# Designs tried in a protein design chat: VHH binders against q9y6x5. Part 483

Target 1, 379 residues: q9y6x5
Amino acid sequence: LPPKLLLVSFDGFRADYLKNYEFPHLQNFIKEGVLVEHVKNVFITKTFPNHYSIVTGLYEESHGIVANSMYDAVTKKHFSDSNDKDPFWWNEAVPIWVTNQLQENRSSAAAMWPGTDVPIHDTISSYFMNYNSSVSFEERLNNITMWLNNSNPPVTFATLYWEEPDASGHKYGPEDKENMSRVLKKIDDLIGDLVQRLKMLGLWENLNVIITSDHGMTQCSQDRLINLDSCIDHSYYTLIDLSPVAAILPKINRTEVYNKLKNCSPHMNVYLKEDIPNRFYYQHNDRIQPIILVADEGWTIVLNESSQKLGDHGYDNSLPSMHPFLAAHGPAFHKGYKHSTINIVDIYPMMCHILGLKPHPNNGTFGHTKCLLVDQWCI
Short names: E, the ipSAE of ESMFold2; O, the ipSAE of OpenDDE; V2, 0.75 times the mean of E and O plus 0.25 times the DockQ between their complexes.

## First folded at step 24 (VHH)

Design hf8 (framework vhh_8dlx_2; at its last fold request DockQ between E and O 0.97; V2 from the best seeds 0.89)
Fold by ESMFold2, fold request of step 25:
Order: sequence, then C-alpha cells, then structure tokens
Structure hf8 (fold): chain B 379 residues (1-379), chain A 118 residues (1-118)
Amino acid sequence: as target 1 above (379 residues)
Amino acid sequence: EVQLVESGGGVVQPGRSLRLSCAASGFTVSENWMSWVRQAPGKGLEWIGDIYYGGSRFYNPSLKSLVTISRDDSTNTLYLQMNSLRAEDTAIYYCAKGKNYEKAFDIWGKGTLVTVSS
C-alpha cells in the first residue's frame, strides 16, 4: 500500500487564532495527530512565495518566487496574482508534485495550490483545477477526494488550497473578533467536512493529512500610513511592489533614490539590496530589486493617502503575527503530540520522507520534524 | 427531546417536483452531518445524499441530477428537493443524523411517504 499525503492550506491562518477562537473540528484533528504551534515562514511573508517554499523547501531567493508582484529586468516580464502562469517564474525550483508524479506508478492531484496549473519544467500536476477563486470548497474537496480514491496510476500526493481566512483578515483585520469569529467558525466547519469526507470514503486510516498555512495577519489602520509621494517624485523610480515591502527600481542614481527614502518615515526600514539583513535569506536573486522598503508591523506604504485594508501580511518573518501553524494526522505521524516550532522550509524534506522521495537540494532540516514522525527517534 | 420529523410527502404525478422538510429538535443541525435515505417498497435502503458541517454536499451518483439537499440553520431544518419524479422514486424518505467523524447514523426520522403515480 503506497504512502499517500494530502497537503491542505487555509491562507492567512495566524497561529494564535488557535488559542483565541474555538475550533472543535480542528482540535479533534489535532487530538488524534500532531500540532506544531508556530511555523516560522519565509520573508517576504506573502502568499505565492510561502506556498512555493512549502513545496520546494527553499528560501524565496532560491526558488525565485520572491513576491506576489515581480519584475525581471532582462526579459521585461511581470508577475502578479492575475499574471502568474508563465513557467519562467516557477522554473527555478522543482516542486514536490513534479518529483512525485515522475516516480513509477504514481500521480499527483491539485485543487488550486499556487503553481499547480503551470507546466513547471514541462510537467503539470497529473490532475488539477485551473485556478478560480469562485470555485467552492465543496467542489475542490469533491475533486481532490475523487482523484485520491479513483485514479490510475494512484494519486499519492495531493494539494488543496482555500483563500480564507486571508481574504477576511485583509477586509476586517485580525482584531475584529465578531467578524473573524464568524469567518474562523466557517473554516473550522470546512475542516470538519474534509475529515468527515475522508472517513466516508475509507481514506482516513491510510492517508497522511497536513493542514497548514502560509502566513498570519496583522492589524492595519488609517493612522499608520507611510506616504511615498511625500518623500520622492514618482518619476524617479519604477514601483514593482508596494506594501508592506516595497520593491523599488531606481530610474536615476540609486544612491540619490536611497537618500530621498532613508528618512521618509521612522516606521520604515530602507535597504539597499546588499544591506538586506542576512536572516531574511532575501538577497541572491535578480528578481529582488535594488532597493526595498520594509514597513513596521501594522504600517501601510501608500502612494496617495488612502488604504482599503484593515489587515495585512508580508512583514518581517520574525513577527509572531506573521506565523502560521501546522497540524497533521495519519499513519506517519504520532498521536497527541505537540511541538513548539519548525521552519516552513522543513515541511518539504519531511513530506519527501513520508512519500519515500529523494529531496532536491533545499534549505530545510529533516531533523527539525523527526519528533512528529513515528518511524524516527525523537531527540 | 432529540428527534427528526419529516414532512411534505404525499401523492405526486410523474414529472413533477417535490420538496421534503426535516425539522430537527434537541440538537443543532449544522453541528452534525445529516443525510437523506429512502426505501422503496420491497427494497433495501438507498442513500440519497449528505450535507456536512460546513455545507459541503455529496450525492448518490445515480440520483445526483435529480436531487438537491439544503438546510436552514435559523429554523434547524433540512430540505430535499426532488425534480422530474418517476414511479421508481416511490419510497419512504428518511432524514438521519450522522455520528460525527464516523460512517454511521445514530438518529432516524419516522419517514415520509412519497408516492409517484398517474
């Protein structure tokens, strides 16, 4: 019976939501499996970069998806959440579903995970849904469980992505207890649907399931704005990405642009690329622009004075508000075990171990996840 | 008191539509997975479909195009919409409460009879 793994992401699920809100279905899942209370994600703490880090085990500088908005100066190509299908952007790494389905008698399935509808290294997920945010969780769950149950060759690795609570976190902010309680209750109910369906289909006992997220969320405010137009003429640079990490391509002397920005706000750090802190692992890729601006937690960089968001993410990855969690259940995992922290890049080598795959070179450390696994000695 | 009460059954002509109701008391419908099941005369139980905690629905493939399950959390009520009824849809229709995280039912309604005849 080959090992099988379903990887599930609920976008923007901040780790401390678990202690601040009620999750009867998720807590039941955790009780019979494992919990990692905090996952230290990669900088920038954005959706595309962190989802690709989970499935490649690489820092953003190494896998090449360095932000949700990118520019390549040589090819003049742009990447955005509405323009993400060019394999050029994804081909600097090999995600686990590609490695998996190239094995003898195995296939991969995907319900909306970032990159799974792109032919990466001329290989697309064996079964997939073209990305469409309007497709219900019910339809995503139906497709992924159908593929897990009925495919030849068998689906041994599957992914499932859902846009909440990220969308609502942006809209309401994480401090809006009334609205976020309603949103998170719905997500917990969908986790219940997932578990119930897997049991109804007879998949539960022999399927490894990871439920995780890419990042958290912090509260924003109209009284915490950084107005770039007050500091520098728009004509002196090209704006590649805005907030909370702005990516600045100078049109004039870069030192002059840096000097105009350096004192713009005490709530923003301005870095020349070579001066970006080493702990970010965010320097060694041509897609990282010559100047980045990193807002303090809860601050928003704007060109004009208005902002529509009440919550945001993308900040320094040392901030607890940016950290997701990981829960897992299945034959590979202990039952009732709680672990304090791992790095998000550690998930990839752990998944490769579970599936019996040789990992590509990566930044993860298998030893960090050994205590989660029944076949490993815990330290 | 924990119970399920089906209603809306009766005699219906072929080709017509019918909506059945299942009123629940003593528990919250949305905290449980719920099901519709039917039994035609002289036959075994036939699963129609389920609705789960978050509203995800799954149907018997042979009935999928003919039925829709819904619920109203404010009235604690399940519904079964049936379209293009045929004589073979004559059955007693039951709603049932599932055991959470199990492939089993723990509470059944008394059933409501649907007779499809011309």
Scores: ipSAE 0.804, ipTM 0.928, lowest interface PAE 0.7, mean pLDDT 94
Fold by OpenDDE, fold request of step 25:
Structure hf8 (fold): chain B 379 residues (1-379), chain A 118 residues (1-118)
Amino acid sequence: as target 1 above (379 residues)
Amino acid sequence: EVQLVESGGGVVQPGRSLRLSCAASGFTVSENWMSWVRQAPGKGLEWIGDIYYGGSRFYNPSLKSLVTISRDDSTNTLYLQMNSLRAEDTAIYYCAKGKNYEKAFDIWGKGTLVTVSS
C-alpha cells in the first residue's frame, strides 16, 4: 500500500499551550507518536505564508505568499483572504499536493487548507472543499476521512485546516486563561474526534498524521499601540498590510517616507526592503513592498482607529510566542519521542520522504527531522 | 454505578417524530464517544450513529436523513431525534458508551422499544 499522510493545522496554536493547559487527547496522540516542542516558522508569522511554507518547504520570499494581504505593482492585483483564488499568487511554488498528483497515480484531498481550492500550475487537489469558515469540523473531518477511505486513485495526501485557536486568540488574548482553556479544550476534543474517526474507519494504523500549526499568538493591549498617522500623512503612502508587520508603498520619494517613519516609535523597526535582516529571508520578492514596519512583540500598528484585538501574530519568527508545535503519529514515526525544535520549512522534505515523492528545491533540511522517522538514523 | 438508561420509546404513527433520551450515570457523556444502535424484530443490530468527544457526529448513511444525535452536557444525557418514522423503524433502541480510541463499546443501556404503527 502506498504511504498516506494527513496534515492537520490548528491555526494559531502556540507551542507553550501544551505546557500550560491540559490536552488529554493530544497527549495521547503524542505518547503514541512524536512531538516537536517548537517549530520555528517563517517571517512574517502569518497564516497564508506559513501554511504555504509547510507544503512547499520555502521561505516566503521564495514561494511568493509574503503576507495575508499583498499587492503586485506590475499587475496591480491585490491578494487578501477574500481575494485569494487567483493562481497568479500561488504559482511561484509547487505545493506538495500538486507534486503528489503529478509524480504518482495518486490523489490529494484538502479541507480548507490555504491554496487548496486554487488551481496551481493548472492542477487542483483531486478532492477539496471551497474555503468557508462556517463549515463545521465535523463536515471537514467527514469529507477528509471519506476521501482517504474510498477514493480511486487513492488519496495519499490530505490536509485539514481549522481556524481555532487563532480566532479566539485574537479575541481574548493568549493570556486569558479562562477563555483560552475553554477554547483549547475544544481543540483537544476535536483531536479526539479525528483519532476516533480514523480508528473507526480502520485508517489509523496505516495513516501518517501530522498535527501542527502555522504560528502562535502574543498578548496585545490598548496600551501598546503605534499610531502611524502621528508620523506620516496618508497621502504619502499606500498601506498594503498593517500589523504587526506593515507593508508600505510610498506615493512620494521612498527616502522621505522612510525618514518620516524611521523614528515613529521606539517599539517599531523600519526597514527599507534592501535592509531587511537576512535572517528573515524576506527580501527577494517583488511582492514585498519598498518599506516594511515591524512592531515589537505585543505592540500593534494602527491608524487613527484603535485595535480591537487582544492577541496577534506576525511578529519576529524568533519569538517563542510565535512558534507552533508539531506532533505526528503513524508508521513513519517513532513512538514516544520528543524533539526540541525544527524549522517549519523542514516539514516539506520530511513529508516528501514519507510519501516517496521527489521534493522540489526547498529551504528545508531533511536532517532536522531524521530523529522523528523510524527509517532514519538519529544523531 | 456506571449505567445508561434509555427513555422516550413508545407507540407512534408513521410520519411522526420521536426523541429518545439516554441518561448516563457514573461517567461524563462529553468525555466519551457515544452511539445509538437498534435491533428490529428478527433482525440483527444496526448502527445508527455516533457522537464523539468534540461533538462530531457520524451516521449510518441509510438513516442520516432521518436521525440527529445530540447531547446535553449539563444533564449528562444523549439524545436521538428521529423524524418521518416508518414501520421499518420499529425496534429496540440502545445507547452505548464507547471505549476511548477503540471500535468497541463498554457500556450498554437496556434499550427502549419504539413501535411505529398506524
Scores: ipSAE 0.935, ipTM 0.973, lowest interface PAE 0.4, mean pLDDT 96
ESMFold2, look of step 24: ipSAE 0.756; ipTM 0.913
ESMFold2 (binder alone), look of step 24: mean pLDDT 84; pTM 0.840
OpenDDE, look of step 24: ipSAE 0.920; ipTM 0.968
ESMFold2, fold request of step 25: ipSAE 0.748, 0.804; ipTM 0.910, 0.927
ESMFold2 (binder alone), fold request of step 25: mean pLDDT 83, 83, 84; pTM 0.837, 0.838, 0.840
OpenDDE, fold request of step 25: ipSAE 0.933, 0.934; ipTM 0.973, 0.973

Design hf9 (framework vhh_8dlx_2; at its last read DockQ between E and O 0.97; V2 from the best seeds 0.90)
Fold by OpenDDE, last read:
Structure hf9 (fold): chain B 379 residues (1-379), chain A 118 residues (1-118)
Amino acid sequence: as target 1 above (379 residues)
Amino acid sequence: EVQLVESGGGVVQPGRSLRLSCAASGFTISDNWMSWVRQAPGKGLEWIGDIYYGGSRFYNPSLKSLVTISRDDSTNTLYLQMNSLRAEDTAIYYCAKGKNYEKAFDIWGKGTLVTVSS
């Protein structure tokens, strides 16, 4: 029988939460499996881009999901969380669930993982739930486990997505110990639910399970705001994305717009597209706007009418506060092994290996995950 | 001492609803997974449903439309709501505490009798 893999994401689970809070269920999961303490995600550190990087192994410039809000100047199309169903945005890459189900006697399932309810390259997941944040974890878990257990062809790759602790991180800020303790306890309990359900169904021993996240969360404050309206008139540009990485589409001369913004704040870097640092791998895509603004950690770019969050993400991907973790369990993984760091794009070639899939060209390095796998040499 | 005590059973007419309670002592319900099980006269045990740590619930497909499991953490009490009761629902109803990460129970209540009759 082909190997099976369940990929689970708890959105916005910052890596250091594991050090600062108690996770009895997750720790038990880790004890019987592996932990990567820090996963360096891709820039920008947002939900759609990073989730797609996990399942493609590509930097954002390569897979084409470069933000949660995008604009394509040629087609005049917009992408957002409320408008993400057009395959146009996703077709610049092939996600692993498509690769998987195109294999003989295999199918893929998804519970609200970004992009899974969209036909990509005319292929949609064999089983999927339309995204709806109001759907309970219970229902998502029930569907995923049902598909893993009873499908024909068998589901060999499945994804499960959950919106916490990201939503709460935005609301309370990651430094709110009282509220975040409550939120994270719930997350841990849901992990317990997952494990218990898998065991009840007899799936646990033969299923590879990865629990990870797309990004972390940093504390924001009303005292750390960058108001663009103080630097440039809104009539001179179109805002495609706002904070903490603003995407600017000039309506006047680009240089003039740049000059108005370059000294707007000492806590914000302004880049022409061609001057974006190479380390971000965030240049070679038409969906990246001519000017980007990158706020320093904990600073928020605002307009006069903007509401404020107490936590946010999207900042420099080298910041520890932006990093998620990865834990895994199953026949492919060692037991009781901890690893310091990997890149988020490294997950894709690892998953391909586990599933026996030929990976598409990607930016991941399989060698970075070898120590996690029982069938590989750890150097 | 760890114990479970069911209550709320009795005689009810067909079509009526009934809510059973299970009070836990010596442990916290929300830290464990819990189950409801019943035994009709002359029959074996029948699983009704589970509630897990985070509150996820799973039911016997044959009973799902008729039952709801819930819990109150403040009172450390498990509940079984039953609707549209039928004669065949006559049974002793048990609550049970599960062993963490196992398909086994470690604590049982003594049960409460539910009789559905006209």
Scores: ipSAE 0.936, ipTM 0.974, lowest interface PAE 0.4, mean pLDDT 96
Fold by ESMFold2, last read:
Structure hf9 (fold): chain B 379 residues (1-379), chain A 118 residues (1-118)
Amino acid sequence: as target 1 above (379 residues)
Amino acid sequence: EVQLVESGGGVVQPGRSLRLSCAASGFTISDNWMSWVRQAPGKGLEWIGDIYYGGSRFYNPSLKSLVTISRDDSTNTLYLQMNSLRAEDTAIYYCAKGKNYEKAFDIWGKGTLVTVSS
């Protein structure tokens, strides 16, 4: 009887890949469900922040995962994608799997979603995999479907995370049609595997499934580098994060560091924390450093012009290249409906509604997603 | 025109290994989900395992430690590796093409006989 939801992320899946490449399996999924063509994600458009925004409904300043690399000046703690297990970083919000499994007779399962192997508010996902990028999609799918099919208390909320097409987007760049076609065909085949397995186990008709992503990808180039060392000596600051949004902790007077950086490149905006544009909702957290540098789309901030990615993300969240998509299927969703856009923070209150959970205070707007749901009046 | 042809069966001793092949023609194997099924003499059909579009594999729990399914997309061929064969593994082994997005098969091979005896 309880409603069930599987939330799936394919990291770095840019919305317009759907128009520029063939996805027979994903298009079959969309045909029988709903599509949101563009999801406006949160600034900065990085992996850890946006995955946490999906599951909390909060802007980064409010949930505290403000980047993939962070520093807390009071505790002297560091966060990175290889050092992400300290609950300190995650405890400024309550993700949906914690709320779900604290309900009587409910549990949550996770196959690699960021944060699900961390005891957030002393609560870790009921079933989870410790993060390991070498674990195959087959094993992740097998575990998540086993947990959905045979757990007491029943698993009512499950997450599944896959690192592609983000990893390949960084490696090749989104404009490499030959390599990206191969990568995206593989991902579409894995979506086919997901759908086929759910049908084989008899889960398909009674399970709500959301397939989405955290951000897109833009093309980088050796012709679009911003050499920070040519503008300021590195002894004047501590570098917390580099590109495309650099996080600068001054070692000398903050205004002096700002003045040295403000004319460094016409392809980079330099902000004092209090001057960060309000539309970013990226100001009110101690983990946001006193100065940030925001590169223009496709530009890379470097120190020595080496170790260059061909694709990147993290840029201004108004850029279409940073936007993912959302597709969904299940008893809660209409069939054959397309919607233009939602905000990524809107996904959380929608998921809470589907699961019958009381949402925590958040930045999402339930009204933005009503047209996707069969039990809601769209107008 | 559209067909599946199994091969590699025969008589083997208990404890040995055997690899079965299934050559597909008239369709692309990786555009479909594929399965191995067996039938012991006088018994019903027993599902062995599946391989899906992206290569994800799922097995009958009772056979999971004894079998491995693989495919070669360049030769359009499905394989079943069987290890530590037992007398109860004597059966006709079939490969089958699934109907996409359904729990059903639409094309079957003619089968290959495996006899495990000393």
Scores: ipSAE 0.830, ipTM 0.935, lowest interface PAE 0.6, mean pLDDT 94
ESMFold2, look of step 24: ipSAE 0.750; ipTM 0.914
ESMFold2 (binder alone), look of step 24: mean pLDDT 84; pTM 0.845
OpenDDE, look of step 24: ipSAE 0.913; ipTM 0.965
ESMFold2, fold request of step 25: ipSAE 0.802, 0.786, 0.818; ipTM 0.926, 0.923, 0.932
ESMFold2 (binder alone), fold request of step 25: mean pLDDT 84, 84, 84; pTM 0.846, 0.850, 0.846
OpenDDE, fold request of step 25: ipSAE 0.935, 0.936, 0.935; ipTM 0.973, 0.974, 0.973
ESMFold2, last read: ipSAE 0.819, 0.828; ipTM 0.932, 0.936
ESMFold2 (binder alone), last read: mean pLDDT 84, 84, 84; pTM 0.846, 0.849, 0.850
OpenDDE, last read: ipSAE 0.935, 0.935; ipTM 0.974, 0.973

Design un1 (framework vhh_8dlx_2; at its last fold request DockQ between E and O 0.90; V2 from the best seeds 0.88)
Fold by OpenDDE, fold request of step 25:
Structure un1 (fold): chain B 379 residues (1-379), chain A 121 residues (1-121)
Amino acid sequence: as target 1 above (379 residues)
Amino acid sequence: EVQLVESGGGVVQPGRSLRLSCAASGFTFSRYAMHWVRQAPGKGLEWIGNIYEDDETYYNPSLKSLVTISRDDSTNTLYLQMNSLRAEDTAIYYCARHIWGEARTAKFDYWGKGTLVTVSS
C-alpha cells in the first residue's frame, strides 16, 4: 500500500510554547515520534506565504504568495483573505497535493489548508472543504479521516488546518500566560482528539502525521508604534500591506517616497526592492512592491491610529519568536528523536520522499530531515 | 474615532432593488478597502464583497450577479446596490473597514451597527 501522510497546521503556534506550557497529548505524540524544536520559516512570516512554502518547498519570491495582502500592478488584481481563490496567485508554483494526484493514481484531501480550494494548474484537491472559520475541528477531522479511509483512488496526502492559537495570540499577546494557557490547552485537547480518532479508525500505525505551524507570535504594545502618517502624506503612495512589513506602492517618484520614509523610525528598516537583504529571498517577484518597510520585533506600523493587537507576526524570519515547531509520527519517522532546527522549506522534499513523489525544483534540503526518517542515514 | 454608519435598509418585496449606504468618518476613507457583510437570522456572518482604493471590486460568487459595490471618496461613502432581492437576502447588512495583512483571523477591524433589510411579500 502506498504511504499516507496527514499534514496538520495549528496556525501561529510559537515553538517555545512547548517549553513554557504543558501539552500532555502533544508530548505523547512526540514521545512516540520525532520533534523539530525550531522551524525557520520564510520571510515574511505570514500565514498564506508560509503555508504555501510548506507544501511547495519554495521561498515566497519563487512561489508567488509573497504576503497575505498582495497587489499585481500589471493586472491590477488584489489578493487578500477575502479574495484568495483566483488561481492567478497560486499558479507560480505546484503544491504537493497537485503533484500527488498527477504523478500517481492517488487522491488528495484538504480541510481548509490555504490554496486547497483553488484549482492550481487546473488541478484541485480531490477532496476539500471550502474555507469556513465556523466549522469545528471535529468536523474537519471527520471529513479528513473519512476521506483517508474510504476514498478511491485512495487519499494518500491530506491536510488539516486550524486557526488557533494565532487568533488568540493576536488578541491576548503571547505573554498573557493566563489566557494563552487556556488556549493552548484546547489545542492540546484537539491533538488528543486527533490521535484518538486515528486510533479508533485503525489509521494510527500506518498513517504518517506531521503537526506543525506556519509562524510564531511576538508581543506588541501601544508603546511601540510607528506612525507612517507622521513621515509621509498618504497621497504619495498606495498601501498594499501594513504591519509589520509594509508594502509601499509610490504614486510619485520612488526615490522621493523612499527619502520620506527612510528615517521615519529607528525601529523600522526601509528598503528599495533591489536593496532587500538577500537572506530574505524576497526580491525576485513582481508582486513585491517597490518599497518595503520592516518593523523591528514587537513594533507595529500604524496609520494615525492605535492597534488593537497585543500580538503579531510577520517579522524577520530569523527571530525565534517567529518560529514554529514540527512534530511527526508514523512508519516513516523514528521514535523518541529530537532535532534542533530545520528550514520550513525542508518539509516539502521530506514529504515528497515519504510519499514516493518526485519533487519539483525547490529550495529545501532533504539532507536536513534525514535524521527524522527511519530509512535514511543520519550523519 | 473611526465610525461606520449604514443606512438604506427596510422592508422590500421580492424582486425589488435596494441601495445601501455606509458613511465613514474618523479616518482617511480613500486609503482603505471596504467590505460589505451580512448576518441573516440564525446564520453566521456572510461576506458579500469588497472594493479597493482603486475601485477594483470582488464579490462572493454566490452573490456576484445580484450586487454591486461602489464608493465615493469625496463624500466618504460606500454603497451596496442589490437587485432582484429574495427572501434569503433578509439580513442585517454591515459595512466594514479592511485590515491589511491578516489571514484566517479578521478581514476587517471596524464595522458599523448595521442596517436591517427584510425581503417579504
Scores: ipSAE 0.921, ipTM 0.964, lowest interface PAE 0.5, mean pLDDT 96
Fold by ESMFold2, fold request of step 25:
Structure un1 (fold): chain B 379 residues (1-379), chain A 121 residues (1-121)
Amino acid sequence: as target 1 above (379 residues)
Amino acid sequence: EVQLVESGGGVVQPGRSLRLSCAASGFTFSRYAMHWVRQAPGKGLEWIGNIYEDDETYYNPSLKSLVTISRDDSTNTLYLQMNSLRAEDTAIYYCARHIWGEARTAKFDYWGKGTLVTVSS
């Protein structure tokens, strides 16, 4: 009888794909549940930061996963997708699966959600898969459903992560209708498989399912490159992250580095850390470097080389192209309700409510999601 | 323009050591993190480890005690030292250039052609 929740992410699923492409299976899911048409994500609009924001309810500066590429000058530690398992990076917050499985008679399961194969606060997801991009969606789904059905203590919170449409969005760009239609049809088929699997296993009626994403995707072009090497000698700084938000660790006086960069391109904003706009909530963490460079939408920062990406993300989180969607179905949710927008940090307190967990301090507002839930007054 | 050329492969007996090299050209080697990756016959790619421009290294946990990655920026050369070789270490070994800020997608922009290591009695 305990409430159960499956959180699913299809990486890089831009909100308006739902309006511009056909999704019969996802549309049926939405019809019998709820839709949030736009989720305003956190800056920077990158994969690890936004997935951690979903499960912590925190801005990046507060949870410490501030980019997909990070460096700590005191410890000389590096973070990347290849070396993402040091708990040092993840321990500035407590993700919901840790809180969940520390409850009496509860466990958590994970199929490749960022961070679920890391022992965060000495606690790793009770059931998990080590990240491996070669593992099919079917195998990820099979493991998750078997754990939801056959675990003691029972799995009450599960996560499922898939790399598309992000990978194809980078490769083709979101405006390539031919290729993206094919990619998005495959994703809709996976959603159909998910729902059918849950129905066949008797899970569908009593499992809450959230299908969401971390960010969108914008079109890039070889005509919109910012060549950083033409503005500053590479010996003056260490590059921690490149595009579309570059993270610059000066090797010389930082004001000198700033002055060399500030007029590099009219399509790039250069910020000293203390001057980063307050609306980004991206300032108060030692992992945020002294200078960041923020490219305009559709522009790519390069090191005197071409870029093979036709689509990218990481831009200003006010841009609609960076926004994902959220759909949900299950006993906690209304049926046939559409909501215009929430903040991505609002998902965490909503999930805590559904699971009966006390949320840690966070940046979400539970009131923003009340209208999605059957047990809440919408006003 | 960017080139990565692996060398040092060959047939080696179990229990022995082998050092692979990767010669880099066409880019400023000293600013990039570099990776070693291998592919055993009939298997997928397996990440071995990397080394950053400041010589900090990270390894696949299953291989950590068996391998050491180093670099020489004066010769633009990346190295992989492998010890106590086993039959399952038979693979094509590749060096690859790091790309910043990618997650759960393509993480290298240039690869070498690989060097074959065969561990056989």
Scores: ipSAE 0.832, ipTM 0.929, lowest interface PAE 0.7, mean pLDDT 94
ESMFold2, look of step 24: ipSAE 0.792; ipTM 0.911
ESMFold2 (binder alone), look of step 24: mean pLDDT 85; pTM 0.843
OpenDDE, look of step 24: ipSAE 0.883; ipTM 0.946
ESMFold2, fold request of step 25: ipSAE 0.820, 0.819; ipTM 0.924, 0.924
ESMFold2 (binder alone), fold request of step 25: mean pLDDT 84, 84, 84; pTM 0.837, 0.837, 0.839
OpenDDE, fold request of step 25: ipSAE 0.916, 0.919; ipTM 0.961, 0.963

